VHH binders against Endoribonuclease YbeY (ybeY). Designs and how they scored, part 19

Target 1, 156 residues: Endoribonuclease YbeY (ybeY), of Chlorobium chlorochromatii (q3are0)
Amino acid sequence: MSLELCNSTRQAIPNKRLLQAIRMVVQGEGYEIATITGVYCGNRMSQRINRDYLNHDYPTDTITFCYSEGKAIEGEFYISLDVIRCNARHFNVTFEEELLRVTIHSALHLTGMNDYLPEERVAMQAKEDYYLQLLKTQKSISPQKSTDNAIFSCNS
Key: E = the ipSAE of ESMFold2; O = the ipSAE of OpenDDE; V2 = 0.75 times the mean of E and O plus 0.25 times the DockQ between their complexes.

## First folded at step 11 (VHH; framework vhh_ozoralizumab_d1)

Design g3 (from f5 with S54Y; at its last look DockQ between E and O 0.85; V2 from the best seeds 0.00; counts 0 for: grease 25.4 > 24.2)
Fold by OpenDDE, look of step 11:
Structure g3 (fold): chain B 156 residues (1-156), chain A 125 residues (1-125)
Amino acid sequence: as target 1 above (156 residues)
Amino acid sequence: EVQLVESGGGLVQPGGSLRLSCAASGFTFSSYRMYWVRQAPGKGLEWVSEISGYGGSTKYPDSVKGRFTISRDNAKNTLYLQMNSLRPEDTAVYYCARTYIIYYSGSYKTHMDVRGQGTLVTVSS
């Protein structure tokens, strides 16, 4: 069991809160973590991944790779901090809030939740709101498990 | 090491039946959606069947629907493809493949990350 976050940028991110958000979502949805890697990157990396895997030559907020369908989650996600910053300004929210929202979004995808259909999108947004609010009400951050690592200098 | 090994291919007459097997190892088989794909001579890779991790969902293209049946035995780490009413156009190398889903921009795409060496199916009179 491992949960790892990687930041390929020079921008500081709330790593403990992000880890908490992921754990909260996974547990809340009735799953467990086998192997999750979250990569926070810039537009260049996001665009490269989007191009190589999806034939979209532009950056995006998040790309989530969901490997397993069981209760033990295996997956990766790539979040562009540049896009997050832009979105935060656009939506008039803080960078941290938008980053947490998109991280929660990615974690929900890892549980198998889809947002393809309009009704699914609404349901997923409601879940995002729920977990974001839940996270805000928590004063203490759960201790990081020994198998969880935060790597804030990585080349992915 | 993740490994997929196909078997059961051979020569069969039109209208005949064949059952392919795929032995999986090196990963939690039941956690993964699996594909059968095939490649005919001179043609590209074609998807021919899909099954969810626990076998609750199956999908087929129109080209094989009603004739092919995908199944799995998770206790044996084995994927199956029952092929009935075989046609000459079904001649191909058949591969089993492990899949994953990429979520992006309110959409998703299924990808294959591991595929076996394949087994040849020849349908000829």
Scores: ipSAE 0.628, ipTM 0.894, lowest interface PAE 0.4, mean pLDDT 92
Fold by ESMFold2, look of step 11:
Structure g3 (fold): chain B 156 residues (1-156), chain A 125 residues (1-125)
Amino acid sequence: as target 1 above (156 residues)
Amino acid sequence: EVQLVESGGGLVQPGGSLRLSCAASGFTFSSYRMYWVRQAPGKGLEWVSEISGYGGSTKYPDSVKGRFTISRDNAKNTLYLQMNSLRPEDTAVYYCARTYIIYYSGSYKTHMDVRGQGTLVTVSS
């Protein structure tokens, strides 16, 4: 089992809350973690991935690679902190709230949820709201030990 | 290291049968949706079958439906393609591929990971 977060930017991110969010979504949807890597990066890396895999030459908030189909999730996601910052301003929410929402969104994709159809987008948003609320209520309990996977810089 | 090794190809006359195998290693085989794809001389890749990780869902294009059967043995980490009623247009190098889904911008794309040398199937008199 491995859950690792990498931050290739100088912008601080809430490591423990992000790890908690991912575990909460995976467990809450009835899955287990085999391997998940979350990469928090800038627009340059996001744009490179979009160009290389999706034939788009622009950055996006998240790209999620879902490798597995079974209960034991294998996958990766790449979140552009530049896009998150811009979106947080646009939606008038905090950087942390937008980052948690997009992280939850990526984790839901890892469990196999789609958001292509309008009905699917509504369902995805409802799940995002649900897990965001759970995180707010859960923060009043004892945090996990300091042996959680550490966030570290990674090259993009 | 992830490896996919195809075997079982050969020369067969029209109407004949072959069974292809793909030995997988270096990853959790049962977690991956698998494809057979083929490449005829001078052509691009054409998918010919798809099977879910635990084998409950299979799909085929019309060109092979009813003639080809994909299966897997997760205990042996092996993917199979049973090819019956072979035709000259089935002549190709056959590859197995693991696949995964990339989610982006309210959409998704299936990515095919083709790694092996393939196995040549020649259907001729």
Scores: ipSAE 0.433, ipTM 0.779, lowest interface PAE 1.8, mean pLDDT 86
ESMFold2 (binder alone), look of step 11: mean pLDDT 82; pTM 0.812

Design g4 (from f5 with S57Y; at its last look DockQ between E and O 0.70; V2 from the best seeds 0.64)
Fold by OpenDDE, look of step 11:
Structure g4 (fold): chain B 156 residues (1-156), chain A 125 residues (1-125)
Amino acid sequence: as target 1 above (156 residues)
Amino acid sequence: EVQLVESGGGLVQPGGSLRLSCAASGFTFSSYRMYWVRQAPGKGLEWVSEISGSGGYTKYPDSVKGRFTISRDNAKNTLYLQMNSLRPEDTAVYYCARTYIIYYSGSYKTHMDVRGQGTLVTVSS
């Protein structure tokens, strides 16, 4: 069991809050973490992944790889901090809020939640809002489990 | 090491039946969506069946729907493909494959990350 975050950029991110968000979503949805790797990167890496796996030669906010079904989650996600920054400005929210929202979004996908249809998108957005608000109300961050690691200087 | 080993292929007459098996090892089999895919001579890879980790969901293309049945025994780490009413056009190497889903921009794509060596099915009179 491991939850690992990797930041391939020079931009500081709220690593503890991000870990908390992922754990909150996974637990809240009734799942457990087997292996989750979150990669926070720039446009270059995002675009490369998008190109190589999806044949889309442009950066995107998040790409989530869901490997397993069932209660034990195995997966990865790649979030472009550059796109997050742009979106934050566009939506008139803070960088941190947008980053948490998109991280929550990716975590929800890892639980098997879909947003293919309009009604599913609405439902998923509601979940995002719920968990984002829940995070805001928490005064303290739960201690990290011994199996959880945060790597803030990595190449992926 | 993750491994998939197909078996059960062979020569069969049109209208005949075969049952393929795929033995999985090296991973939690029940946690993964599995595919059967096939490759006919001179053709590309074709998806022929899908089953969820629990086995509760299955899907088929029109080309094999009503004739093929995918199933799994998670206790035995084995995937099956029952093929009935076989046709010459079903001649191919059949592979079992482990899959995963990529979510992006309100859409998704299924990928295969592991595939066996395959088993040859020949339908001929």
Scores: ipSAE 0.668, ipTM 0.899, lowest interface PAE 0.4, mean pLDDT 92
Fold by ESMFold2, look of step 11:
Structure g4 (fold): chain B 156 residues (1-156), chain A 125 residues (1-125)
Amino acid sequence: as target 1 above (156 residues)
Amino acid sequence: EVQLVESGGGLVQPGGSLRLSCAASGFTFSSYRMYWVRQAPGKGLEWVSEISGSGGYTKYPDSVKGRFTISRDNAKNTLYLQMNSLRPEDTAVYYCARTYIIYYSGSYKTHMDVRGQGTLVTVSS
C-alpha cells in the first residue's frame, strides 16, 4: 500500500493534514488504499495535464485519475495551488480550507463518487463538508486540568 | 508489465459467428472496466462494448446491440466478445482496452490507457 504526496512548488502545504484528510475519506467511505499519489503543482503543470488528457488548454483546481474499480484504490490527483489561491480569495475562505476541501473532493472521486449531475454535486459537497468538519474537530489542542480541579465562570 | 493479447479473429461468412478472447496480465483484472473497440480500414476507432470490473454491467452501441455479447472470466483474467450475425460492415481489427475515469471540473471522461495489438476479423463471402 502506498500513499504519497508530492509538492512541485515552493508554496508550503500542510502535509500531515492532507494525508490525514485522504486517509479519513478513504477509510470513512469503506475503501482501502493500494496506491494513491497526490501532486500539488502550479498552473503550468495543471495546464499541461489538461491539454494532454482533456483537450483543455487552461489550468483547473484538480484533476483526478481514478484507475481502478473496487475497494482497493489505485489513482492519483493533481491540484494547482495557483487555482486554489485564486479560489480561496473568491470564496472568502483560507488557503488551507480551500486546499483541504479540494483534496477531500479528489479523494471522494477516487472512491468512485461522481459530481456531474446537480444532485450528485449536492451530495459531493455534503460529503466534503462532513469530512472538513470531522478533520477540524479531530485536530485540537486542549488545556487539561492539573491534578487539582479548576472551575471557571463568566461575568454575570 | 501490463499486457492485453487478443485472439480468435479470422475470416467468416456474413451471418456467421466468432468469439474473440483477450488475455490480460500485469494488473488486477477484476478491478478494471474493459472495452472492446474496433477499427475498420481507413476509419477511426469505434467503441463496440463495455463491461464493468465485476461483469455486472454491460453496454453496446445500436450497431451491434443484440448481436454482440461482452463477457469476462475474472478467474482466468480473460475478456470475451461473442459476435453473432456478422455483417461485412463488422470487418475490422478488434482491440480490447483497459479504461479508467478522469474527473475534472464537475465532469468526467473514460480514458483508454492500454490497448492490445488487435485481432483481425474479416466478414466476406
Scores: ipSAE 0.574, ipTM 0.791, lowest interface PAE 1.3, mean pLDDT 87
ESMFold2 (binder alone), look of step 11: mean pLDDT 84; pTM 0.827

Design g5 (from f5 with S107T; at its last look DockQ between E and O 0.70; V2 from the best seeds 0.63)
Fold by OpenDDE, look of step 11:
Structure g5 (fold): chain B 156 residues (1-156), chain A 125 residues (1-125)
Amino acid sequence: as target 1 above (156 residues)
Amino acid sequence: EVQLVESGGGLVQPGGSLRLSCAASGFTFSSYRMYWVRQAPGKGLEWVSEISGSGGSTKYPDSVKGRFTISRDNAKNTLYLQMNSLRPEDTAVYYCARTYIIYYSGTYKTHMDVRGQGTLVTVSS
């Protein structure tokens, strides 16, 4: 079992909170982590992934690769911090909040949740809101313990 | 190492039946949605069948619906394709493939990451 985050940028991100968010979503939805890799990158990498896999030659906020079905999750996601920054400004929220939201979104996809249909989109957004609020509440109640063995290494 | 090995291909007459097998190894077979795909001479790759990891959901294109049946035995790490009422146009190399889903921009796409060497099915009188 492994949960790993990689930051290929120079921008600092809340690693512990991101890990917490992913675990919270996976467990909350009744799943287990087998192997999850989260990559936080810039527009160049995002665009490359989008181009190579989806034939879309532009950056996007998140691309999630879900490999497994069932309770044990195998997958990876790529989140562009550049797009997150733009979105945060656009939505008038903090960079961290938007980053957590999109991370939660990606984690929900890894559980097999869809947002293709309008009703699915609404449901998924509601889940995002729920977990985002839950995360905020947990932060206020218990101090962050540095016991996370998450390895942050980007070889890309 | 992830491996898929197809078998069961051969020569069959029109209207005949054939059962293909795909032996999977190197990964948790039951966790993956699997495809059968085929490639006829001079044609591109064609999707033939889909089955969920649990085997509870199956899908077929109209070209084979009612004639082909995909199934799996997760305990044996084996994928099957029962082909009935075979037609000359079914002549192709058949591949089993492991699939995954990419979520993006409010939609998703299914991709194949691993497939076997294939097994040839020839339908001819």
Scores: ipSAE 0.678, ipTM 0.892, lowest interface PAE 0.4, mean pLDDT 92
Fold by ESMFold2, look of step 11:
Structure g5 (fold): chain B 156 residues (1-156), chain A 125 residues (1-125)
Amino acid sequence: as target 1 above (156 residues)
Amino acid sequence: EVQLVESGGGLVQPGGSLRLSCAASGFTFSSYRMYWVRQAPGKGLEWVSEISGSGGSTKYPDSVKGRFTISRDNAKNTLYLQMNSLRPEDTAVYYCARTYIIYYSGTYKTHMDVRGQGTLVTVSS
C-alpha cells in the first residue's frame, strides 16, 4: 500500500491528522488503500487541472480522481489551499477544520460515494460530519503498523 | 509506465468475424474498468463495450449488442473483443481504454484514457 501527501505551497498543513483522516474514512467505509496520492496546492494548479480535465477555467476546493473499482483504492486528489482559506473565512471555521472536511470529502469520493443529487449531497455532508467528529475524539493516535507505510512527498 | 497495445485488426468481408486483443502493462489490470472504443474516419470516438475489473459485468450500446462480446483474462493482462456479423459501418480504428471517474464541484465525469495506436478494422466487400 502507498499513501502519499504532497504540499506544493508554503502553508503549513497538519500532515499527521490528514493521513489519519484518510485512513479512517477508507477503513470505516470498508475499503483498503492500494495507492492514494493527495496533493495540496494553490489556485494555479487547481485551475490548470480544471481546464485540462473538466472544461472549466477556474479553481475548485478539490478534484478527486477515482481510478480503480473494488475494495482496493487507487486514486488521487488535488485540494487548493487558497480555496480552503477563503471558504474557512466565509463559513467562520478554522482553516484546519475546513481542510480536514474537504480531505474527508475527497476520501469519501475515493470510496465511490457520489454527491451529485441533493439527497446524495446530504448523505455526503452527514458522513463528513461523522468522520470529523470521530477524528476529533481520537486526537494524536499512533500510526498504523500492520499494512500501511505512509510517506510524505512533494509532487515534482 | 502504462501501456495498452491493440492487435487483431484486418480486412474482412461483411458478415465476417474478428477477435481483437489489448495487451496491458504498467498498472494493476484487474482493478480497472476497461472499454473498447472506435473511431471511424472523420468522426469522434464511439464507445462500443465495457467490462468491469473483475469481468463480472459487461455493457454494450444497441449498435453492437448481440454481435460483439468483450472479455478479459486477468492472469494474462489481456482484454478481448470478439466481433461477429461485421458490417461496413463497423469500419474504424479500435482502441482499448482504461476508464476512471473524476469528482468535482458536486458533479463527476467519466474519463477515457486511450494510450495505444489502435488496430484498424476494415469491413468491405
Scores: ipSAE 0.534, ipTM 0.803, lowest interface PAE 1.3, mean pLDDT 87
ESMFold2 (binder alone), look of step 11: mean pLDDT 82; pTM 0.807

Design g6 (from f5 with S105H; at its last look DockQ between E and O 0.55; V2 from the best seeds 0.54)
Fold by OpenDDE, look of step 11:
Structure g6 (fold): chain B 156 residues (1-156), chain A 125 residues (1-125)
Amino acid sequence: as target 1 above (156 residues)
Amino acid sequence: EVQLVESGGGLVQPGGSLRLSCAASGFTFSSYRMYWVRQAPGKGLEWVSEISGSGGSTKYPDSVKGRFTISRDNAKNTLYLQMNSLRPEDTAVYYCARTYIIYYHGSYKTHMDVRGQGTLVTVSS
């Protein structure tokens, strides 16, 4: 079991809260973490990933790679902090709130949740709201397992 | 190391049957959706079958639907493709592939990250 976060930017992010959010979602949805890597990056990296894998030559808020279909989650996601910042301004919320929301969103995808159809989007947004509120009410984080690694600086 | 090894290809007459196998190693086989794909001479890669990790869901293109059956034995880490009523146009190198899903912008895309060396199927009179 490994949960790793990587920040390729110089911007500080709420590392503990992000880890908590991911664990909360995975556990809440009845799954386990086998291997999850979250990468927080800038527009350049986001755009590169978007271009190379999806043939979209522009940055985006999140791209989630879901490898497994079982209860043990294997996957990774890439979140652009630049896009998050823009979205936060646009939606009139804090950077942290938007970042947590999008992280939760990515974690939900890792559990196999889809938002392709309108009704699925509504359902997923409701889940995002739920976990975001839950996270706000929980200030304490349980002791972390030794298998969880937080790498908050990476070469990318 | 993740590895896929196809076998079972050969020469068969039109209307004949063939069963392909794919031995998987180096990863949790039952956790992954698997594809069979094929490449005919001078043509691009073509999807021919899909099966979920549990084996509970299968999909086929119209070109092989009713003739091909994908299955898996997770205990043996093996993927199968039963091919019946074979046609000359089925002639190709057949690959098994591990897949994953990319979620983006309220959409998703399935990708293949690992394929075997392939096994040649030739349908000829």
Scores: ipSAE 0.635, ipTM 0.878, lowest interface PAE 0.4, mean pLDDT 92
Fold by ESMFold2, look of step 11:
Structure g6 (fold): chain B 156 residues (1-156), chain A 125 residues (1-125)
Amino acid sequence: as target 1 above (156 residues)
Amino acid sequence: EVQLVESGGGLVQPGGSLRLSCAASGFTFSSYRMYWVRQAPGKGLEWVSEISGSGGSTKYPDSVKGRFTISRDNAKNTLYLQMNSLRPEDTAVYYCARTYIIYYHGSYKTHMDVRGQGTLVTVSS
């Protein structure tokens, strides 16, 4: 079991809260973590991934690679802190609130939740709101197991 | 470095059997859904079979159902295709591929990673 977060930027991020958010979503949706890698990066890396995998030449807030076929999640996500900062200003929310929302969004994708159809997008946003509120109260839908994986910070 | 190496092809008469292998390295094999695909002369790639990362779910198109069996040995990082009752239309270069889903803004894409040399299967009298 491994959950690793990497920050390739100089921008401060709330590592502990981000880890809590991911665990809360995965456990709350009835899944387990096998391997999850979260990369918090800038627009250059986001744009490269969009170009290489999605035939877009622009950055996006998150890209999520979902490998798992069952209840034990394997995957990774890439979040551009540059996009998060711009979006937080546009939506008139804090950087941390927008970052947590997008991290929760990525974790929901790792559980297999789609947001391609309009009704799926509504359901996704409702789940994002739910977990954001739950995180503010520090509650989880399911009790957290007593074992924790090692927490890492990485350089690139 | 990710590698997929196909083997086991050859010349066989109609009605015969072959077993293909795909040796995988450079990634966590058990975490990936795997496919066999083929390319017949003058045609594009055609899906032949798929198997979940655990091996618990398999699928086949009607053209090969009942004749082909996909399997995997996650301890050996190896994917297999047992081909029985071979027909001339099964003649093709066979490739293994890994797949996964990429989610992005309001959409998703299934990524199919075909990278080996393939193995030639020729079915003729």
Scores: ipSAE 0.430, ipTM 0.774, lowest interface PAE 1.7, mean pLDDT 86
ESMFold2 (binder alone), look of step 11: mean pLDDT 83; pTM 0.822

Design g7 (from f5 with T110V; at its last look DockQ between E and O 0.88; V2 from the best seeds 0.72)
Fold by ESMFold2, look of step 11:
Structure g7 (fold): chain B 156 residues (1-156), chain A 125 residues (1-125)
Amino acid sequence: as target 1 above (156 residues)
Amino acid sequence: EVQLVESGGGLVQPGGSLRLSCAASGFTFSSYRMYWVRQAPGKGLEWVSEISGSGGSTKYPDSVKGRFTISRDNAKNTLYLQMNSLRPEDTAVYYCARTYIIYYSGSYKVHMDVRGQGTLVTVSS
């Protein structure tokens, strides 16, 4: 079983909260983790992935690769922290709130949840709200201190 | 190393039948949705069937529905395509492909990440 997060940027992120969020979604939806890799990156990497896989040449907030079907999840996601920062300002929410929401969104996709149809989008947003609130009612995890120019390594 | 190896192609008369096999290795076969695709001479790739990882869901375009049957044996890591009532327009190189889903921007794409080298099916008098 492996859950790993990688941050390729200088922006500090709440690693332990992000790991908690992913585990809560996977367990809450009745799934197990085989292998999940989460990559928190900048617009350059996001744009490259969009160009290579999706035939458009701009960054997006998240791209989620759902490899497996069934209860043991294999997958990856890529979240652009540059897009998260812009979106947090646009939606008038904190950077951490937007980052957690998009991480939860990616984890829900890994469980096979779609959001293409309007009613699917409503259901996805409801699940995002549910897991965000569940995180708020959990005991706080001690923050891991970050340093300038450091990239945090993933752990499982 | 992920590998897909097709076999079972050949020359058949119109109205005939042929069964293709695809041997998979290097990954957890039962966890992946699989495609058969084909490429006629001078044409692009055409999707001809899809099967879920468990084998419980299959899908076909109208051009082959009722004539082709996709199946899998997850214990043997093998994908199959039974082709019946073959027509000259079915002449193509047939490939099996591993796929996965990429979710993005309120949409999704089924991505083929590995394709075999193909097996030639010729339907001719």
Scores: ipSAE 0.572, ipTM 0.800, lowest interface PAE 1.3, mean pLDDT 88
Fold by OpenDDE, look of step 11:
Structure g7 (fold): chain B 156 residues (1-156), chain A 125 residues (1-125)
Amino acid sequence: as target 1 above (156 residues)
Amino acid sequence: EVQLVESGGGLVQPGGSLRLSCAASGFTFSSYRMYWVRQAPGKGLEWVSEISGSGGSTKYPDSVKGRFTISRDNAKNTLYLQMNSLRPEDTAVYYCARTYIIYYSGSYKVHMDVRGQGTLVTVSS
């Protein structure tokens, strides 16, 4: 069992909260983690992955690779911090909130949740809201130290 | 090491039947959606069947629907393709493949990451 996050950028991210978000979603949806790798990157890496795997030559907020269909989750996701920053400004929310939302979104995909159909999209957004609020509530109950921000070296 | 090994191919007459097998090793077989794909001479790769990890869901293209049946025995780490009412146009190298899903921008795509060496099926009178 392994849950690993890496940041290929210079921007600090709330590592502890991101890990917490992923665990909350996986457990909340009735799954367990076998192997999950989250990669936080810039537009360049996002665009490369999008191009190579999806034939889309532009950066995107998240690309999620879901390998397994069982209760034990195997997968990885790539989130562009540059796109997150842009989206945060656009939606008038903090960078951290948008980052957590998109991370939650990716984790939901890893559980096999889809957002292809309009009704599925609505359902998934509702789940995002739920877990985001849950995470906020937990933060208020257990104050975290400023050391929650971490930068990880990505080997990819 | 992840391995897939196909078997069961051969020569069969039109209207005949054949059963292919795929032995999987090196990974948790029951956790993965599996494909059968085929490549006819001079043609590209064609999807011919899909089965979920549990075996509860199967899909077929119209070209083989009603004639082919995909199944799996997770206890034996084996994938099967029962082919009935075979036609000359079914002549191809058949591959089993492990698949995964990529989610992106409100959509998804199925990708194959591993496939076997293939087994040749020839349908001829």
Scores: ipSAE 0.749, ipTM 0.915, lowest interface PAE 0.4, mean pLDDT 93
ESMFold2 (binder alone), look of step 11: mean pLDDT 79; pTM 0.789

## First folded at step 12 (VHH; framework vhh_ozoralizumab_d1)

Design h1 (from g7 with S31N; at its last look DockQ between E and O 0.88; V2 from the best seeds 0.72)
Fold by ESMFold2, look of step 12:
Structure h1 (fold): chain B 156 residues (1-156), chain A 125 residues (1-125)
Amino acid sequence: as target 1 above (156 residues)
Amino acid sequence: EVQLVESGGGLVQPGGSLRLSCAASGFTFSNYRMYWVRQAPGKGLEWVSEISGSGGSTKYPDSVKGRFTISRDNAKNTLYLQMNSLRPEDTAVYYCARTYIIYYSGSYKVHMDVRGQGTLVTVSS
């Protein structure tokens, strides 16, 4: 079991809350973690990934690689903090609120949830709201002390 | 690390049958959706079949539906393609492939990340 976050930027992020959000989504949707890697990066890395994998040449807020289909999640995601800051200003919310929402969004994709169709987008938004609200009411330290939880800085 | 090795190709007459195998190693086989794809001489890659990690869901294009059957044995880490009622148009190099989903900007893409070297199927009389 491994849940690891990597911050390749100089920008501070709420490490503890991000880990809690991911665990809350995975457990709440009835899944287990085999391996999840979350990378918080800038527009250059986001744009590079879009170019290499998706045949378009612009950054996005998150890109999520969902490798597994079973109950034990294998995957990774890449979130551009540059896009998060821009979107937070556009939506008139805090940077932290937008970052948590997009992290929850990525975790929901790792559980196999789609958001391509209009009804799927509505369902995704509802789940995002639900877990954001749960996170606000559960600010305690994680009860899992024997799990391999780690946050790294990668500066890449 | 991750390896896929196809076998079972050969020369068959129209109307004949072949069973292709794909041995998988270096990953948890049952966790992954698998494809068979083929490439006819001078043509691009064509999707031929899909099977879910558990084996409970299969899909086929109209060109092979009813003639081809994909299956898997997760205990043996092996993917199969049973090809019946073969036609000259089925002549191609057949590849097995591992796939996963990439989500982005309210959209998604099925990405084929590993495929084998292929096995040649020739249908002619």
Scores: ipSAE 0.565, ipTM 0.805, lowest interface PAE 1.3, mean pLDDT 87
Fold by OpenDDE, look of step 12:
Structure h1 (fold): chain B 156 residues (1-156), chain A 125 residues (1-125)
Amino acid sequence: as target 1 above (156 residues)
Amino acid sequence: EVQLVESGGGLVQPGGSLRLSCAASGFTFSNYRMYWVRQAPGKGLEWVSEISGSGGSTKYPDSVKGRFTISRDNAKNTLYLQMNSLRPEDTAVYYCARTYIIYYSGSYKVHMDVRGQGTLVTVSS
């Protein structure tokens, strides 16, 4: 079991809060973490991933790779901090709030939640709001396993 | 190391039956949706069947629907393809493949990340 976050940028991010958010979502939705890697990157890496896997040659806020269908989650996601910053300004929210929302969004996808249809999008947004609110009320981080909470810088 | 090894291919007459197996190792087999795909000589890769991790959901293209049955034994880490009423056009190398989903911008795409060496099925009189 491992939950790891990688930041390939020079921008500081709330690592503990992000880890907490992911764990809250996974646990709240009734799943367990087998292996999750969250990569926070810039537009260059986001665009490369988007191009290589989706034939979209532009950066995006998040791309989530969901490998598993069972209770033990295996997956990874790529979040562009540049796009997050832009979106935060656009939506008139803080960078951190937008970052947490998108992280929660990615984690929800890892649990198999979809947002293909309008009603599914509404439901997912409601979940995002729920977990964001929950995160704000939590004063402590759940105990971590030795293999969790690995924060590392990755080259991309 | 993740591995998929297909077996069970061979020569069969039209109308005959064949059962393919795929032995999986190196990953939690039950967590993954699996595909059978095939490649006929001079043709591209064709999706033949899909089964969810639990085995509760299966899908087939019209070309094999009613003739092929995908199944799995998660306790044995094995994927199966029962092929009945075989036709010459079913002649191909058959591969089992591990799949995953990419979510993006309110959409999704299914990818295959691991595929076996394949097993040849020849349907000929």
Scores: ipSAE 0.771, ipTM 0.921, lowest interface PAE 0.4, mean pLDDT 93
ESMFold2 (binder alone), look of step 12: mean pLDDT 80; pTM 0.787

